# VHH binders against Iron-regulated protein A (irpA), part 9

Target 1, 312 residues: Iron-regulated protein A (irpA), of Synechococcus elongatus (p12608)
Amino acid sequence: LITNQTIQGFVDQVVVPSYVSVAAGATQLEQALQTYQQAPTAANLEAARQAWRVARDRWEQTECFAFGPADSEGFDGAMDTWPIDRQGLKTAAAQPVEQREDSRKGFHAIEELLFAATEPTLSDRQHLVILATDLTKQAQGLVTRWQQASDQPAYRSVLLSAGSTDSAYPTLNAAGTEIVQGLVDSLSEVASEKIGGPLETQEPDRFESFVSRNTLSDLRNNWTGAWNVYRGQRSDGVAAGSLQQRLQQQHPVIAQQLDQQFATARQALWAIPEPIETNLASPRGKVAVLTAQTAIAAVSDTLERQVLPLVQ

## First folded at step 1 (VHH)

Design c9 (framework vhh_gocatamig_d2)
Fold by ESMFold2-Fast, scan of step 1:
Structure c9 (fold): chain B 312 residues (1-312), chain A 119 residues (1-119)
Amino acid sequence: as target 1 above (312 residues)
Amino acid sequence: EVQLVESGGGLVQPGGSLTLSCAASGFTFSSYTLAWYRQAPGKKRELVAGIYSGGSTVYMDSVKGRFTISRDNAKNSVYLQMNSLRAEDTAVYYCARQGYYFSGSYDYWGQGTLVTVSS
């Protein structure tokens, strides 16, 4: 099922461009927060909040391939630990960010200072610039780890060498397993933790981006990222050698089922009333959220039970 | 300092039962997903069971119906009740704290506790 073209497309058409987009978003957020610190107007606050949402949305599209450097070298932890230490964050401004616990930096630390109050304090504005500078360094570092050799080979090269002698991925199927497992794990987490946690407790503040009310956008971007990996590209259509194309060619019944399940999950996620945080408890909102949870879980289940065995 | 300390491992006969315990410190326990992983000699470390902050659970297919994961937020502890043990369950069992349950990127690991299922 997995070819060299499948791996090449995954890396060069999805992973690397996605991380480049995250780094650009983080840079724009840093610039918006510097502008807001210098001139703390309502317009500059709104621009900074919008820049955070853009960067956050781009980051959420990468969660289905959080293996490799994002995991092993701590980028995911540094950028997107949740829940955060809210009390520790307020007193952490004097501590160098590189010495902080992951729970006192990253996207959600910025979220807390940027969205929790009607407007940030002077101290918060100074702290936001420090946090955004670190987020930008982390995002740029992740791009560098995928594209450039240093004391370790570029991770792009590691994946592209799958099936070669002495490769970290000894077969093409080993790389395929990593890709499919990433889809399974990320979609299962969306259904069971990101949606399932708040649903079970009926506590809206258990939604990951509750403070900014960005959770539904997070979930929609988690779906988008998984769909991009499945199709083998970020633009419209089906990439040559993609998992979707290969399944359509070799296992058309599974492909048809999975294509329909992705479409059903998209329809369910986009039917949820915004914001999800205020609509959780209403009868219609709860049904919409449950429907989305079920649909996302079905995609993950099919990938695990029917697709994963084809690449092992 | 984040710490996870496992206990309860040991030698048990096939068909027997064990309860593993994990005592956690150094973080707000109630806010985190916790999981049990295992690693047998020559095999990959694999997820056995997980419990989300809200109490929802997930299980590996081969243990579903035999193992039960639970948590006690007041005691900062997570448990794995293992029934109908099989030789294939022999492994070192690890307690893990995860922010993202399935990604592994936020894992803090205990030292592990050995479970041996043999006659």
Scores: ipSAE 0.000, ipTM 0.153, lowest interface PAE 14.2, mean pLDDT 87

Design d1 (framework vhh_enristomig)
Fold by ESMFold2-Fast, scan of step 1:
Structure d1 (fold): chain B 312 residues (1-312), chain A 118 residues (1-118)
Amino acid sequence: as target 1 above (312 residues)
Amino acid sequence: EVQLLESGGGEVQPGGSLRLSCAASGFTFSRYAISWYRQAPGKQREWVSTISSGGSTNYAESVKGRFTISRDNAKNTLYLQMSSLRAEDTAVYYCARGWYSGYYFDYWGQGTLVTVKP
């Protein structure tokens, strides 16, 4: 099922452009927070908050391929550790940010200082610039690890060399397994942890981006990222050599089922009343959230039970 | 499916030491804070210690200076090194996926029994 074109499309049309997009978003957030630090107006605060949402949304689209450098070299931990150490963050001026525990930096540390109060304090504004500078460094570092050879080969080259002599991916199917497993893990986490946790306890503050009320956007972007990987590109349509096209050609019944399940999951996620944090307790909100959980779990289940065996 | 499996419990004399382990699966271990709780017979469940994804540690006053929590992200394993054990430390010890801001914990293991025999 997996060809060289499938792997190249995944890397060059989805992974690399997504990380470039994240780095651009992080840079814009850093700029917005520098502007807010210099001129702490309501307009500049709102611009900084919006910039955080944009950067966060782009990052959430990468969750389904958080393997390789993102995992093994600590970028995911540095950028997106949750839960954060709220108590440690409030007094954290002593340590340079690059030496801090992951729970005191990254997206959710910025979220806490930027959104928890009606407006950040003077100390918060200074701290936000430091955190955003580190987030930008991490995001740019991740792009560099995928595109540039250094004392390590570019990860783009590692994945594109699948099936070649001395490759970390000894067969094309080894790369295919990594890609499909990423989809399974990401969507399973959305259904069972990100949605399932708060739904089971009826505690909205268990939603990951509760402080900013960004959780529903996180979940929608988790779906979008998975859909992009399945289609083999971020723009509309189906890429040549994509997992979707290959399944349509070789396993049309599975492809039709997956296409329908992705569509059903999208419909369910976009039907949830915004913000999800506020609407969890309402009868309509509970039904919508449960419907979305079930639909997303179905996508993950089909990928694990029917697609994963085809690429192993 | 999130799974936590504790091991290392047993009988020990007062003043002795014991090391507990918790093997995690079904989630990205390195991303989550993980905690130890304990429950003595006839008592409510009591928080013991938490370690953040970045390695920051917190301890209940009753165990501070005697217990050390640590993690090995490469092995998806959490540890609790217990020293200077007292009769009052007798309990079933549970590993839980932790949530700092509310001290809310999503998933629990089956537990491992520690008995300090006076």
Scores: ipSAE 0.000, ipTM 0.186, lowest interface PAE 16.7, mean pLDDT 87

Design d10 (framework vhh_enristomig)
Fold by ESMFold2-Fast, scan of step 1:
Structure d10 (fold): chain B 312 residues (1-312), chain A 121 residues (1-121)
Amino acid sequence: as target 1 above (312 residues)
Amino acid sequence: EVQLLESGGGEVQPGGSLRLSCAASGFTFSDYAISWYRQAPGKQREWVSTIYSGGSTNYAESVKGRFTISRDNAKNTLYLQMSSLRAEDTAVYYCARELYPWGSRTYFDYWGQGTLVTVKP
């Protein structure tokens, strides 16, 4: 099922461009927060909030391939720890950010200061610049780890060497297993924890991006990231050698089922009334959220039970 | 109402050529990726080729170098130029549109009635 073209497309058309896009978004957020700190107008606050949403959306598209450096070298922890330590964040401004616990920095630390019910204080504006500077450094570091050799090989090279004698991925299928498992794990977490947690407790503040009311966008971008990996590219269409194309060629029944399940999950996610945090308890909102949870779980289940065995 | 109407199928000998057309109506044709699928008797439907709104193309391995997909946005028409046809290309060919009318991602549905291609020795 898995070819060198499948792995190359995954890395060069999805993973690396996604991380580059995240780093660009983080840089734009940092710039918007510097502008807001210098001129704290309503327009500059809105621009900073929009820049955070853009960077957050791009980051959420990478969740399904959080293996490798994002996990092992702490980038995910530094950028996207949840829940944050809200009280610790207030006193952390004097502490160098690189020495802080992960719960006092990253996307959600910025979210807390930027989207609090009242406008950010003068102290918050200064602290936001420090946090955004660190977020940019983390995002750029992740790009560098994938593209450039240092005391370790570039992770791009590690995956592209799959099937070589000294590779961390001894066969093409080993790399395929990593890719498919990433899809399974990320979509399973969306259904069981990101959606399932708040559904079970009926507590909207358990949604990860509750403060900004960005949770529905997070979930939609989790779907988008998985769809991009399945198709083998971020632009419209299906890439040559992608999981989708290979399944369509060799296992068309599974491919048709997956294509339909991805489409059903997308329809369900986009039918949820905005914001999800406010609509969770409404009759229409609860049904829509449950429908989305079921549809996303179905995609994860098919990948685990029918696709994963084809690459193991 | 979305409508896709395939035409151009027929009987051809091995090594021959055919050009299929798909006339689209009921949506903004230029905004969608459009695909060709085929289904041989007793077999599952198989993806053949896709052309995206921006003009880029993808092909199934079995047809690469033999088939060419193209579109004419002014005429709301999709084409599939088939050459070097083989017995295994015998199938009903379907034109398929993106499942959802919104968004920039590719989702497929199958609205065409199909056109039969028969490769006879």
Scores: ipSAE 0.000, ipTM 0.112, lowest interface PAE 18.8, mean pLDDT 86

Design d11 (framework vhh_nb_b201)
Fold by ESMFold2-Fast, scan of step 1:
Structure d11 (fold): chain B 312 residues (1-312), chain A 122 residues (1-122)
Amino acid sequence: as target 1 above (312 residues)
Amino acid sequence: QVQLQESGGGLVQAGGSLRLSCAASGRTFSSYAMGWYRQAPGKEREFVATITSGGSTYYADSVKGRFTISRDNAKNTVYLQMNSLKPEDTAVYYCAAIPHYSWGLRTDYDYWGQGTQVTVSS
């Protein structure tokens, strides 16, 4: 099922452009927070909050390929640890951000200082710039790890060498397994933890981006990222050599089932009233959230039970 | 592949303390998120605590304030310090490792230990 074109499209049309997009978003957030620190107006605060949402949305599209450097070199931990240490964040001013525990930096540390109060304090504004500078460094570092050789080969080159002598991925199917497992794990986590956790406890503050009320956007971007990987590109349509095209050619029944399940999950996620955090307060809201959970779980189950065996 | 071995279980009186250890071998320990789960007789396996590769910790509500998870990357070991133990904490405790971890909680761990029995008498 997996060809060199499948792996190349995954890396060059989805992964690398997504990380570049995240780094651009982080840079824009850093600039917005610098502007807000220098001129703390309501307009500049709103601009900084919107810049955080944009950067967060782009990051959430990368959750389904958090393997490799994002996992093994700690980028995901440094950028997106949750829950944060709220007390430690406020008292850690004496420590360089790079030397802090992951729970005192990253997207959710910025979220806490930027959204928890009606207005950040003077000390919060200074701290936000420091946190955003570190986030930008992490995001740029992740782009660099995928594109440029250093003491280790560029991770782009590692994946593109799949099936070659001395490759870390000994067969094309080994790379395919990594890609499909990323989709399975990401969508399973969305259904079981990101949605399932708050549904089980009935506590709105169990939604990950509760402080900013960005959780529904997080979930929608998790779906978008998985859909982009399946289609092999970030733009509309189906890329040549993509998982979707290869399944349509070799396993059309599975492809039809997956295409329908992705569509059903999209409809369910986009039908949830904004913000998702309010939906636990009503029977209709709970049904909408449960419907989305079930639909996303179905995509993950089909990928695990029917697609994963084709690449193992 | 990762191999996990739990130790430190045993019998303890209610209100007592116990420290569980999980030694990992095989792949690079420091890149994994590590977790503890437990299973009481006749019940499903339930989440207890997790610690990310970067050191962030998450706990089940039933154990918050009583249990502390920590790790020692030099020794490839994760620990669970259990204080103020209750009879309801009686279970087999399992260590789990997940290499692909993006945020904090997972119930779908790839690697599991054999478990260690903890019994809390009233």
Scores: ipSAE 0.000, ipTM 0.136, lowest interface PAE 15.8, mean pLDDT 86

Design d12 (framework vhh_gocatamig_d2)
Fold by ESMFold2-Fast, scan of step 1:
Structure d12 (fold): chain B 312 residues (1-312), chain A 121 residues (1-121)
Amino acid sequence: as target 1 above (312 residues)
Amino acid sequence: EVQLVESGGGLVQPGGSLTLSCAASGFTFSSYALAWYRQAPGKKRELVAGISSGGSTVYMDSVKGRFTISRDNAKNSVYLQMNSLRAEDTAVYYCTKGFRYDWSTSPFDYWGQGTLVTVSS
């Protein structure tokens, strides 16, 4: 099922452009926070908050391929640890970011200082610039790890060498397994943990981006990331050699089922009333959230039970 | 089938030490974050420490400098070394797997049965 073109499209049309997009978003956020620190107007605060949402949304599209450097070299932890240490964050402003625990930096540390109060304090504004500078460094570092050789080969090259002698991916199917497993794990966690946790307990503050009320956008971007990986590109259409195209050619019944399940999950996620945090307890909100959970779980289940065996 | 089995709890005096262990099975251990939570009687569960697949760590403020979380991927195990124990550390300690760095206390998280730590006298 997996060809060299499948792996190349995954890396060059989805993964690398996504990380480049994250780095651009982080840079934009850093600039917005510098502007806000220099001139702390309501307009500059709103611009900084929107810049955070854009960067966060782009980052959430990468969760289905968090293997490799994002995971093994600590980029994900440095950028997206949750829950944060709220008390430690307030006292950490004097501590160099490089010496801080992951719970005192990253997206959710910025979220706390930027959204928890009606308006950040002077101390918060100064601290936000420090945090955003580190987030930008992490995001740029992740792009560099995928594209440039150093003491280690570029991770792009590691995946593209799948099936060659002495490769970390000894067969094309080994790379395919990594890709499909990422989709399975990501969508399973969305359904069972990100949605399922708050839904089961009826506690809205269990939603990861509760402070900013960005959780529904997080979930929608988790779906978008998975859809991009499946179809092999971020632009409209189905890429040549993509998992979707290969399934349509070799396993059309599975492809038709999976295509429909992705579409059903999209409809369900976009039907949830905003914000999800406020609407969780309403009868309409509960039904919409449960419907989305079921639809996303169905995508993950089909990938695990019907697609994963084709690449193992 | 994801399984998490905690061990190492017991009774210790204030200032003492304990090492908690969590043995995991049913998932690709090296790919996931692991965390220790605790729950004292009448209180909600709280995150004590977490460790990513890459080894990055997080700690609640009150245990920082006293507790150390570590992992052994070859043994599918995560550990919590607890030093300078205080009466307020008395709780049932739970091991859970997270998705990457999501330390959610979701009821769909895979939880072990827990191990009791009593710090008394």
Scores: ipSAE 0.011, ipTM 0.355, lowest interface PAE 9.2, mean pLDDT 88

Design d13 (framework vhh_enristomig)
Fold by ESMFold2-Fast, scan of step 1:
Structure d13 (fold): chain B 312 residues (1-312), chain A 121 residues (1-121)
Amino acid sequence: as target 1 above (312 residues)
Amino acid sequence: EVQLLESGGGEVQPGGSLRLSCAASGFTFSSYTISWYRQAPGKQREWVSTITSGGRTNYAESVKGRFTISRDNAKNTLYLQMSSLRAEDTAVYYCAVKYFGTWQSHEYDYWGQGTLVTVKP
């Protein structure tokens, strides 16, 4: 099922462009927060909040391929640890960001200072610039780690060498397993934890981006990221050599089922009333959230039980 | 009812290794994020590591590269493989499920009873 073209498309059409997009978003957020610090107007606050949402949305599209450097070298932890240590964040301003626990920096530390109050304080504005500078450094570091050799080979090269004697991936199927497992794990987490946690407890503050009310956008971007990986590109259509195209050619029944399940999950996620945090308790909101959970879980289950065995 | 039971602690020399286990019951283990925390004598509880239902891991800076968190959903068990142990790692180790709110809040998390790790020179 997995070819050199499948792996190349995954890396060059999805992973690298996605991380480049994240780094650009983080840079724009840093610039917006610098502008807000210098001129703390309502307009500049709203621009900074919007820039955070844009950067967050782009990051959420990368969660299904958080293996490799994102995981093993701590980029995911540094950028997107949740829940945040709210107590520790209050005292962290005097601590160099490089020495902080992951729960005191990253997207959700910025979220807390930027959204929790009607207006950030002067101290908050100064702290936000420090946090955004670190987030930009992490995002740029992740791009560099994938594209540039240093004391270790570029991770792009590691994946593209799958099946050769030099690779950490001894076969093409080993790389395929990593890709499919990433989809399984990320969609399972969405259904069971990101949606399932708040749904089970009926506690809206269990939603990851509760403070900003951005959770539904997070979930929609998790779906978008998985869809991009499946179809092998970020632009519309089915990429040559993609997992979707290969399944359509070799296992058309599985492909048809999976294509329909992705579509059903999309419809369900986009039907949830906004914001998800305030609609969880309503009868319409409960039904919509449960419907989305079930649909996303179905995609993960089909990937795990029917696709994963084809690449092992 | 939710219950967490840690085991595997003991006395070890610096540079040694230990594997901690946390047996979970009373909830759908595979669906939850589970964490390890520790508390040294006279100190506050500190977060050590987390693993999500999907297998994504995070580590405190002080243990990165030395500790590995993992889970076995079939056994409802969480593990912490500790290597290159230091005197500063001496603490009671707790597993916790993120059930209610923030993960450093005793009010919202379910905690085990702990297992003692002593790194003796």
Scores: ipSAE 0.000, ipTM 0.215, lowest interface PAE 15.4, mean pLDDT 87

Design d14 (framework vhh_ozoralizumab_d1)
Fold by ESMFold2-Fast, scan of step 1:
Formats: sequence, structure tokens, C-alpha cells
Structure d14 (fold): chain B 312 residues (1-312), chain A 122 residues (1-122)
Amino acid sequence: as target 1 above (312 residues)
Amino acid sequence: EVQLVESGGGLVQPGGSLRLSCAASGFTFSNYYMYWVRQAPGKGLEWVSEISSSGGSTKYPDSVKGRFTISRDNAKNTLYLQMNSLRPEDTAVYYCARMYSDWGPRTYFQHRGQGTLVTVSS
């Protein structure tokens, strides 16, 4: 099922462009926060908040391939640790960001200072610039790790060498297993933790981006990231050699089922009233959230039970 | 309802090893991401490992990477943390956690039990 073209498309059409987009978003957020620090107007605060949402959305599209450097070299931890140490964050100004615990930096640390109060304090504005500068450095570092060799080979090259005698991925199917497992794990986490956690406790503040009320956008971007990996590109259509195309060619019944399940999950996610945090209070809202949870879980289940065995 | 019971902590010398266990009940364990988090005296909660529902994906911060290994047995509803090459800085109460983010006073996880104390000293 998995070809060299499948792996190349995954890396060059999805992973690398996604991380480049994250780095651009982080840079724009840093610039917006610098502008807000210099001129703390309501308009500049809203611009900074919008820039955070854009950067966050782009990051959430990468969660289905958070293996390799994102995981093993600590980029995911540095950028997206949750829950954060809210009390420690308030006293962290004296500590260099590079020496801080992951729970005192990254997207959710910025979220806390940007959104928790009606407006950030002067010290919050100064701290936000420091946090955004580090976030930009982490995002750019992740792009560099995938694209450029240094003390280790570029991770792009590691994946593209799948099937060679000395590869970390001894067969093309080993790389395929990593890709499909990433989809399974990401969508399973969305259904069971990101949605399932708040549903079980009936507490809106258990939604991950509750402070900013960005959780629904997070979930929609988790779906978008998985869809991009499945179709093998970020632009419209089915990429040559993609998992979707290969399934359509070799396992058309599974492909039809999976295509429909992705579409059903999309419809369900986009039907949830914004913000998702308000939906636990009403029968209609609860049904919408449960419907989305079920639809996303179905995609993950089909990938794990029907697709994963084809690449193992 | 949800219960997580940690065990396996104790006193070890630097360079030693410990294996922590967490017995889960009251929920469908195989459907949830699981975490190990720790709290050193006078410090906040620090996550030290993450494992996906199937066990196919694991994550670690740099502070424990290469030394700690998280694993799970879904048939036994049990989570494990193998800790090797222990350092004095690893001294903490270790908690098994399911992500339910409680943004209250340093409470980040629901029903994580009382934890298990790991002390690394001579």
C-alpha cells in the first residue's frame, strides 16, 4: 500500500509545509504582541488575540504527525504543554524561558496571559513578548530539524530513506505504520480526551482552550490535519500516491467507507454551536458534541481496524 | 467513580531504577491517553510521560528522555513507568493521570489518587 511517493508526498506536501505555516504564524503572533506592548490599545489587543488563534489553528493541524523531532526532541512539549502551571507562570518573569519547565511557556502560557483577564497588565505584556519570541524560535527550530542536516540527518531524509538497509524505518510499511498510527492516535485523542473529558465531567473548563474559547477551532483543525495526511496534500484534491488514492486503487470498499466517515465527522464538527464550551448546558448542544465525538471515533476505528493492518 | 492507584515508589540511590504501576478503574481505560506527572517539594506539577490509547505513541520531556519509559497493558487496565538512571532531581510524588485539566490551585488532573513517593538520595 505504501510507496516512496506516499512517503514523499506526506513529508513534502503535508508535514514540511504545515510546520513552515506554523513558524510563519508564530512570527506574526510575535510581531502583533510587540505592537501591542508598544501601543496597548483595544485594537492591538484584539489583533494579538486573532494572531494567537491563527498560529494555534496551524499548530493543531500538525498533531496527527507529532512523532520524530516534535516528540523526541521536545518541540511539542515546549510549544504545547497542557495543562500549564498558572501560578508558576505569574512568577516566572525572572527565569529565562530556556530554563523554564514546559508548563510555563508555549501556546497555553500565551493563552493564559492574553485571554484570562479583560486586558493584560503591563508585566503581562512584557512577558507575552518573551513567550512569543520563544514560541517562534521553537517553531523555526522544528522546520530546521525536518529540512536541514546538522549533528543528525534531516528528519525528511530519515523518512525518505525508508526501506534502505540502515534506515530507522526498515521497510516502506514501517513508515506507513508510523503515518497511519499518527492518524489513529490523534483522532482517538480528539474523541476520547479532547471531547470525551469535558463530556464525562460536564465541566466546560475541561476543554483545552477554554480560556480563549478556541477549543472548537482546535478540534476542527485536528480534523483538517488528519484529512490533509489522508489525501496527501494541503490543497484540494487527491494527491498521487496518497493513502487515499492507494486505498481507492487497492481497497475501494474501505476507501469509500473512510471517505464517508471523514465527511460525516467534518459535518458534525462544523455543526457544533460556537463556542463549544457553552454546549454542555443544553440538550441540543450535548447532542451536537456527542454526534461529533461518535463520528471522529468512527474514523479512528476504521483506520486502526481496517487500514493499519494493510501497512503492518 | 474514576480511580487511579499508584504504587512502586520508594527510596533509591542515584543511578538506581524503579518501576511504577497505576491501576485504573471506573472508566474504559483503553479509550484514554494516560500520563505520568510529578510534583517535587515546593514546585508545580510537571508531566514526565504521555502514552496514547493504543500505546503506539509516547512522549517525554528532555529531563527524562532516554531514562524513563511509559507503557500500558490495556487487558489489565494498568499503566507503567520504568525509571532508570535516577537522579536526585527526580525526587517527587509521582501521579498517574487521565487528562481532565482542572485549572484550580495546581490541580491539573482529576482523581489522580495520592501518588507514590520516589526519593533519590544516598
Scores: ipSAE 0.000, ipTM 0.169, lowest interface PAE 15.6, mean pLDDT 87

Design d15 (framework vhh_nb_b201)
Fold by ESMFold2-Fast, scan of step 1:
Structure d15 (fold): chain B 312 residues (1-312), chain A 121 residues (1-121)
Amino acid sequence: as target 1 above (312 residues)
Amino acid sequence: QVQLQESGGGLVQAGGSLRLSCAASGFTFSKYAMGWYRQAPGKEREFVATITSGGSTYYADSVKGRFTISRDNAKNTVYLQMNSLKPEDTAVYYCAGRYYTDWLSSGFDPWGQGTQVTVSS
């Protein structure tokens, strides 16, 4: 099922462009927060909040391939730890950000200072610039780790060398397993934890981005990221050598089922009333959220039970 | 300092079983993928199995279905359960960390003295 073209498309058409987009979003957020610090108007606050949502949305599209440097070198922890240490964050402004625990930096630390109050304090505005500067550094570092050799080979090269002697991925199927397992884990977490937790307890504050009311956008971008990986590109259509195309050629029944399940999950996610945090208690909201949970779980289950064995 | 120490090797008859252990120290074990490599006399180093920080496993075709890799993050230890051993499995087995960090070159090289596995026909 997995070819060199499958791996190259995954890296060059999905992973690297996605991380580049995250770095651009983080840079824009940093600039918006610098502008807000200099001129703390309502308009500049809203611009900073919008920039955070854009950067967050782009980051959420990368959750399904958080293996390699994102995991092993701590980028995911530094950028996206949740829940945050709210009390520790208040006293951490004087501590160099590189020395902080992951729960006192990253997207959700910025979210807390930017969205929890009607408007940030002067101290919050100063702290937000520091946090955004670090977020930008982490995002740029992740791009660099994938594209450029340093004292270590570029991770792009590590994946593209799958099947070579002494490779971290000893076969093409080892790389395929990493890709498919990433999809399984990401979508399973969305269904069972990101949606399932708040749905089961009926507690909206269990939604990960509840402070900003961005959770539904997070979930939609988790689906988009998985769909992009499956299709082998971020633009419309099916890329040559993609997992989707290979399944259509080799296992058309599984491909048809999976295509339908992705489409059903998309329809369900986009039918949830916005914001999810304030609509969870409504009868319509509960049904929509449960429908989305079931549909996303079905995608993950098919990937795990029917696709994963084809690449192991 | 970063250290990997292998144990559990020995002599076993074809069809038998052995469990290898690798104790890791000097780094945040739970953040790294761990693997096993082997080298028979006069041959190049060969990949055997790896387990990611999240628990995903990969196996060389020659050992798939017979060997199982697992980890215990509380003990900073990775294991290789070897069943249905064959004479061609005879080699020195090395523990390695295979994913890259700012502190490592192109992943961990196999190190320590390794542990000898000898499978008699």
Scores: ipSAE 0.000, ipTM 0.145, lowest interface PAE 19.4, mean pLDDT 86

